# Ledger of designs, part 61: VH-VL binders against q9umr5

Target 1, 268 residues: q9umr5
Amino acid sequence: SYKPVIVVHGLFDSSYSFRHLLEYINETHPGTVVTVLDLFDGRESLRPLWEQVQGFREAVVPIMAKAPQGVHLICYSQGGLVCRALLSVMDDHNVDSFISLSSPQMGQYGDTDYLKWLFPTSMRSNLYRICYSPWGQEFSICNYWHDPHHDDLYLNASSFLALINGERDHPNATVWRKNFLRVGHLVLIGGPDDGVITPWQSSFFGFYDANETVLEMEEQLVYLRDSFGLKTLLARGAIVRCPMAGISHTAWHSNRTLYETCIEPWLS
Key: E = the ipSAE of ESMFold2; O = the ipSAE of OpenDDE; V2 = 0.75 times the mean of E and O plus 0.25 times the DockQ between their complexes.

## First folded at step 3 (VH-VL)

Design ga14 (framework fv_mavrilimumab; at its last look DockQ between E and O 0.01; V2 from the best seeds 0.00; counts 0 for: pae O 11.0 > 2, placed apart)
Fold by ESMFold2-Fast, scan of step 3:
Structure ga14 (fold): chain C 268 residues (1-268), chain A 123 residues (1-123), chain B 111 residues (1-111)
Amino acid sequence: as target 1 above (268 residues)
Amino acid sequence: QVQLVQSGAEVKKPGASVKVSCKVSGYTLTELSIHWVRQAPGKGLEWMGGFDPEDGETVYAQRFQGRVTMTEDTSTDTAYMELSSLRSEDTAVYYCATQYYDILTGRYPFDYWGQGTMVTVSS
Amino acid sequence: QSVLTQPPSVSGAPGQRVTISCTGSSSNIGAGYDVSWYQQLPGTAPKLLIYGNSKRPSGVPDRFSGSKSGTSASLAITGLQAEDEADYYCQSYDSSLSGWVFGGGTKLTVL
């Protein structure tokens, strides 16, 4: 029988958004138990990411306990960061494939409709003033706001992403790295036509330098220092990169070709 | 203040087709997804199909595929459900309902319902 | 048979608490899809009573509450009144059918 699949949604999202994904899984891997975690839906997705990690952890523990042969995670957009933290804080996770669907793994630096809803008069160049305040860090989107022109503020103020990426030191960093390295496969999915994740290469651990030139994963300090295990995972052949053009941000979980190419091969 | 007003009762012979209308007021069809649900006398609710805004297409329940067609006229804010090859078991009240995807809650209830249209199939 | 299982009837006296269960499977409630509840008074269209497992639309009194656990959901009615006599339907989404599904309905009788 197939390993259970756990799905973690994104910003202003819910379980219903994954109906097509579950249909595809049922067609190709009939009998797979798929659970979309129905937590932090809609505006609750704005809650601080550490709060979301705690809630998702409580939901994930019993599912993993019932599946001694392992589970797969499919984590969409902001949900990919939640899953990054879950894999680090859980001493006993049994995740085989961690499938990251267009998640801003190195952070976000781009104007989106969600940001304009929350901060209508703000531009991406000015959002650091809000996000890197204590008040701003109470919002999930600010937890992974990564302004490449104010990297010093990001490193000092980010209560989530800078810590989980090992970009700022933390007492638990060694344990988090050990835990994350237990993952069987890290499957990274994203593409240039996403339209929301900026830069889109953030889904592959690439990101802007101070001149807004994208540096790929292997050029990142977090990779070079192996802060949470990316270099180790790549060396053991555990990182899969699956870029695809022509897919907008809300379509990653509802495109059949994407599913067949990038997701289906990693479900066992 | 959203109101759904459906067309009047119909009596049809086996093999005929019926087309039920649902006029929306208080909102525009572009802001809502219309779904159709039927209820045979003394029986429960059965979903027939509705508009899926994410794929931009109408989705039909498998048992009605090939027999049902759901369309919309945005100029009159009226939705239609046409059911063909009618049989006695199609005798039911047919409801239209709006589904609003509320981004703030992430929920998608069928929040407003029409009064229902009784379709009787008899010989 | 319906995909979501409800008891066909439940009864209670005025002022009593009653609960109506809705049992699904791994393809619907168990897959993480939320549950809505509808009240249908005799001869009328269904009315949204609860959505998103536990949320009440404007105008629905607090004595109606919803919950979801695992593969099942429940509707609780406290302070039962004669006007609550109606049919109650749960609803969720089902991935194996690629569509919305309703429970078979529960007739509430106020004794």
Scores: ipSAE 0.701, ipTM 0.866, lowest interface PAE 1.7, mean pLDDT 91
Fold by OpenDDE, look of step 4:
Structure ga14 (fold): chain C 268 residues (1-268), chain A 123 residues (1-123), chain B 111 residues (1-111)
Amino acid sequence: as target 1 above (268 residues)
Amino acid sequence: QVQLVQSGAEVKKPGASVKVSCKVSGYTLTELSIHWVRQAPGKGLEWMGGFDPEDGETVYAQRFQGRVTMTEDTSTDTAYMELSSLRSEDTAVYYCATQYYDILTGRYPFDYWGQGTMVTVSS
Amino acid sequence: QSVLTQPPSVSGAPGQRVTISCTGSSSNIGAGYDVSWYQQLPGTAPKLLIYGNSKRPSGVPDRFSGSKSGTSASLAITGLQAEDEADYYCQSYDSSLSGWVFGGGTKLTVL
């Protein structure tokens, strides 16, 4: 039998958004138990990511317990960060494939449609004043806001991304790294036509330097220092990068070609 | 967590200018949006101005346009409010305050306040 | 005159429930902007009491509650205590003024 699949949604999503993905999985892997976690939907997805991590943890623990052979995680957009944090804090997870589906794994810095909706008249250059304020970190979007022009503020104020990245020292960094390294495969999916994840290379742990030049994963300090295990995973052959063009952000979970190319191979 | 410490009391003549400082600690000034609110003796609170993230700049209440200037020195984590052409009606306690931003509305209150600076304008 | 209208004073005995009203207009509370409330003890700076119409910051007792309806808001204090004697101000944003606005303040006396 196929390993159970757990799906974690993104910002403002619901389980209904994944109806096509469920169809594809059922078609290609009949009998697979797929669970789309119906937690923190809609506006509730704006709650602090650590709160979300705790909620999702409570939901996945029973599923994992019933699947001693392991489970697969498909985590979309913001959900990819939730899942990475989840795997970092769980010392007993049994995740085989962690599929990060167009997630801002290295953070977000851009005037996207989501940002414009939340901050209609605000520019990304000014958002640091909100996101790194005493209250900004109470919102999920700010938990992974990564302003390359205010790196010091990011490192000091980010209560989520900077911690799970091991960019800021904390007592659990070693343990979190150990926990995350329990994953069988890290499958990174994204593409240049996403239109939301900015830069789109963030889905592959690439990101802006101080001049807004995009550097790849291997140039990032988190990789060079192996702060949460990326370098180790890569050395193990456990990282899969699957870029695809021509896919908008809201279509990653509904595109058949993408599923067959980037998702299905890792659901066995 | 956040502390705002303001400069001491001021006594000024009509027509003069006053510059009040507000030093931030706990967080850096660049992490905060500083606003200024004054309160005349026995009267209510009056917003003077502050940084508006929607406008991406410091905005002033219409009543004080052309007479107030708000600046920041990030090297010393100090915000300043200068009020010129002082009048007797400007006698008040002046407060600096930080603003909490809601991601949905963008309009949220002031959650931390300085201790206030008394400015007295008299002949 | 303040853009938001509050009663100048309210009073109550210990243990009682009191309410303070805040009346705005279509350009502020009625426009959908949130209402906040501040408590100012004598000789001190204002303290945030309620934000987002009904949310309490950490440390604020649940006997303080806020509500909003139409162009008005209300602060309710249950189980009135002697230490509640203070001035209370409502606050919102006004689109016509492009700025923050306060109520005139309400002096609460505990009898």
Scores: ipSAE 0.007, ipTM 0.481, lowest interface PAE 11.0, mean pLDDT 91
Fold by ESMFold2, look of step 4:
Structure ga14 (fold): chain C 268 residues (1-268), chain A 123 residues (1-123), chain B 111 residues (1-111)
Amino acid sequence: as target 1 above (268 residues)
Amino acid sequence: QVQLVQSGAEVKKPGASVKVSCKVSGYTLTELSIHWVRQAPGKGLEWMGGFDPEDGETVYAQRFQGRVTMTEDTSTDTAYMELSSLRSEDTAVYYCATQYYDILTGRYPFDYWGQGTMVTVSS
Amino acid sequence: QSVLTQPPSVSGAPGQRVTISCTGSSSNIGAGYDVSWYQQLPGTAPKLLIYGNSKRPSGVPDRFSGSKSGTSASLAITGLQAEDEADYYCQSYDSSLSGWVFGGGTKLTVL
């Protein structure tokens, strides 16, 4: 029988947005219990990410308890950061596959419609003034804003991303790394035509240096220091990279070829 | 305020087709999506199909696939539902309804409804 | 035969509380799809009461409330009024049918 699947949505999402993904799972893995967590929907997805992690933690505990052989996570966009934090803070999670579906894992440095709606006079070059303030950190988008030109501000002000990446000292770093390393597989999905995640390589733990040159995962300090376990996972063969061109940000969960290639094999 | 005004009642013979219109009026910032729902006398509501703005295409309920066609004329703000090969079991009130999507408020399934169009199929 | 199961009828006296259940399956409510509720007064088109499991559109009194748990949903009506006498339908999406589904309807009688 198939392990239960837990789906964690992105910014301004609803459970209906995942209808095609759920249809694909039902067709290929009939009888699989799939739960799309319906917390922090719509504009509630702007709440601070640590608040969301706390709420999602409470929701997944009973699901994991009923599935002693393990569960899978499919986490889309902003939801992939929620899930990575969840894997760090839960010392008793039983996640086999963590499927990160076009998530800004190393942060975001790009304009979005949500950002323009929230801060209509700002451009990406100036948004650090808002995001790296106490007021800005009350918004989820700013919790993973990563301005490569203001690294000192990022490291000091980030209440979320710099912590889960182990880029800023905190007393739980060793425990969080241990917890994250209990995952069976980390499946990274994204592609160059996404149009929202900037750089798109953030979905594969790549990111800009100060010159806006993209450094791949293996060139990042967090990988080299093994701050939260990426180097260890890669050495185990537990990281699966599944890039796919031609898919826009809103289409990752509604593309059958993407599902069959990148998701289906990991839903044991 | 969004208003949906449907065409008048129709009486049809078995084997014929019916085309019900739904004229939309009002002014909103939200993308408009039209769905069709029918209700046989004394029975419940049954979704027939509608335009899905996230997919950019019309989706039909499996039961009606091959018999129903839903179109829209944006120049007149009028949606149409055509049901072919009518049977006595197709006697029902046919409703059009809107689905709104707004990034701030989310998606409402079937917020505004037309007044309904009675279609009677008898020999 | 309805994919979402509702009791055919429910009744209550004015001022009382009633609940209407909506039981689905792993392919609809149990898959995480939102539940909506509609009220249909006699001789009229349906009216949206609840969306997103528990949210009320403008103009719907707070005595109407919705909830979802597991594969089921519930509509609660408190402070029953004579004008609440109507048919009530739940709705969700179903991934096995690739479409929207309604419950069979519940006739509420105010005694």
Scores: ipSAE 0.245, ipTM 0.682, lowest interface PAE 5.4, mean pLDDT 89
ESMFold2 (binder alone), look of step 4: mean pLDDT 90; pTM 0.928

Design ga15 (framework fv_mavrilimumab)
Fold by ESMFold2-Fast, scan of step 3:
Structure ga15 (fold): chain C 268 residues (1-268), chain A 123 residues (1-123), chain B 111 residues (1-111)
Amino acid sequence: as target 1 above (268 residues)
Amino acid sequence: QVQLVQSGAEVKKPGASVKVSCKVSGYTLTELSIHWVRQAPGKGLEWMGGFDPEDGETVYAQRFQGRVTMTEDTSTDTAYMELSSLRSEDTAVYYCATQYYDILTGRYPFDYWGQGTMVTVSS
Amino acid sequence: QSVLTQPPSVSGAPGQRVTISCTGSSSNIGAGYDVSWYQQLPGTAPKLLIYSNKNRPSGVPDRFSGSKSGTSASLAITGLQAEDEADYYCQSYDSSLSGWVFGGGTKLTVL
């Protein structure tokens, strides 16, 4: 009766972090088969995102093959970017709802404890020197580092986000767009009290301009050019926005009110 | 290096309560999550409950809810497990164990264990 | 009854390979929760042997390896030695019970 749910975790995360989410799903949709992919856990979450996409792809193929009615994805934080790429590179995915939990869909530009652990002497204004090097691009966090003051470097050096968002050309862009557009619903969740995702509107495809003024999704070139299908999905009525205040970054997968309001309606 | 030292063996009558202690050294109690696991003679391991550091609260296994209380005294780095309304079926070795989330490994194993406390419930 | 099912015993001769299975369900191993393995020598407390399906703590020889597939996990011991004779327990988290669960344990006998 209910479609299977696949969960993809975030940076320095593991399957155990989703225990409350699975309890909520079991409570409201008993019998749902929920699989949290326990690949790239902990420090392995720092591996390049394209490497993670390959590994997660291998894990989701048999799950999707067994569910002809479709599956749902719930993808948290960095995991939302992995799922963005999965939906683009898989020409046979059957995802109904893609639920993105506070994921930096347009990138990250903020000082966080995660970054200070990896790069303890760096401030956000200086991180572009590390992240936009070939060495830096071997770390997942640098794959979606988006410095609005060095957009030229981001466009040329980002090996992942600039490509998957269609901000830089790629030979597979047309196929990736076609594949992404097969998704039934794109459910975007995030909020101002997250404390990690900067700007928080990145979770809704908004981002800083060169003056650090946030431009929302409809003002982004990727939307206006329909580079990977956002404009088409919005016109189709397939994009859902569910912002919620009062939720910190590590609480998106463990808040019952958020689950009932933003996630539960999309789990058919 | 973490070391857990538990209180000595107890003999109790049915209906009584028992309180087992677990003294932590090598780390402070506030840096660790303590869980309690029991093992009846010749039988397997059974989780009773423990502190969930992400939620900031203690969680108990369903079968022990209402009978077990787990507390901590951070001034002495000692954790306690009290089990009430004892029955003969509660005869077991009771272990404390640490659960440590290491950001470098992203893991939650029960990585260090106390030596165990034998609790015998008989008339 | 244990939530995770293990064979009650396995045996092997020195130098051989033995495998201990741990069978769960969709609410634990099948849900993606990782598996840890514990070794309990006679008269001692359990000792962490494997965590996160396949990782070894310092001091655990590489003869011990773990794997996970679907709703099941396995512990493999190669080059079996007399010192490996012990009880082995798998462990995971169960979302239906909202708690940690252990397998029933497997007694390994070295012949």
Scores: ipSAE 0.414, ipTM 0.782, lowest interface PAE 4.2, mean pLDDT 90

Design ga16 (framework fv_mavrilimumab)
Fold by ESMFold2-Fast, scan of step 3:
Structure ga16 (fold): chain C 268 residues (1-268), chain A 123 residues (1-123), chain B 111 residues (1-111)
Amino acid sequence: as target 1 above (268 residues)
Amino acid sequence: QVQLVQSGAEVKKPGASVKVSCKVSGYTLTELSIHWVRQAPGKGLEWMGGFDPEDGETVYAQRFQGRVTMTEDTSTDTAYMELSSLRSEDTAVYYCATQYYDILTGRYPFDYWGQGTMVTVSS
Amino acid sequence: QSVLTQPPSVSGAPGQRVTISCTGSSSNIGAGYDVSWYQQLPGTAPKLLIYGNSNRPSGVPDRFSGSKSGTSASLAITGLQAEDEADYYCQSYDRSLSGWVFGGGTKLTVL
């Protein structure tokens, strides 16, 4: 009776990370078919996001075809950006709820352990030199690196995030917007104690200005211009914001209170 | 955004060659496929060739094979179409048009067009 | 003649509806290839009007719509305006020719 759920993991992650989430879903919605996609696990999560979108697209097509009543997506961290692009490039997706767990929707600008593992001598102030090169854009984390002090370079060099957010023009932008707008609910989840996503408000389409002051979604040009449909979705009542304090980056998929408050209501 | 500016009108004698240029701005040639389409006075649109993403190669319409060459200079973001052994029936406006190469979306429109280059072949 | 067949002309009065047909075969529209439509105003380059059978680029009014069924496609224009007087071309891909094909064009006259 419940729509199938498709789960997309994040950076350096795998399907094993979602064992508690599967347990919660089974308890509250018994009989739900949950598929955690085993693609781009571990180091493969560093591959360019467009490559990941293609692979996940191929994996979700048969699942969506078997569920004419629709499916739900639960997408974690970097996986939320994969799902954003997936919803835009698929002309025939039947996604009801798109649940985004602490995903850097407007990008990332912060020193994290993951970033230092890949670029051990870099600081966030200097990473633009690497990420906005053609070589850097071959790494997923650079596809959503958004340096607010070099916004001109971000707009010119980002091969992924600037395009899916409509911040730079693309011939397919109108089709991508139409496809994305077919989603039933956009459920945004995140919080101040995440410790990885910087600024944490990126999970809610907020981001730094040039002075590192956070501007919320409604102040962003992408919202005001309705570049990919955020203003339309909000007016339709289709955007759900569910911030929660006290949750670290690796706990969004394993906290029962978060599940009951922010995820469970959107699984039908 | 994307803008295509073509070279100016040309008058050629039968048997000569003509090379039309198309300067692309707003996107790089590595992100776009360029196609060439001509239109004889009072007639319809005729596709001559362009990059075919499915074949991964530049493909020419059968009518023009052996006479047309399409090249690109990525350093100047300029595409070229050279047509040789000109005849009076080659008198036409020649257009360049962009097609975004995107295997993920399955959409391949000729989104932006140049202003056209009139080539007149007469003796 | 053209691989895709369009009527050479159609006409309508301001405010009326007109449709322009585009008939293909099993090697193009019938093979599942999308149809695009282009508007060419007198003395200008063609402009993309519809792509992917029914999608409108930004800036194209919703009174223009496209549809596809079997081996044929149609462009519908509602609320005709004088500014719509132009030539209209359909386009698809043909697998037997390994190339792009255009219809012969339809001249729309707004009476």
Scores: ipSAE 0.000, ipTM 0.369, lowest interface PAE 19.1, mean pLDDT 87

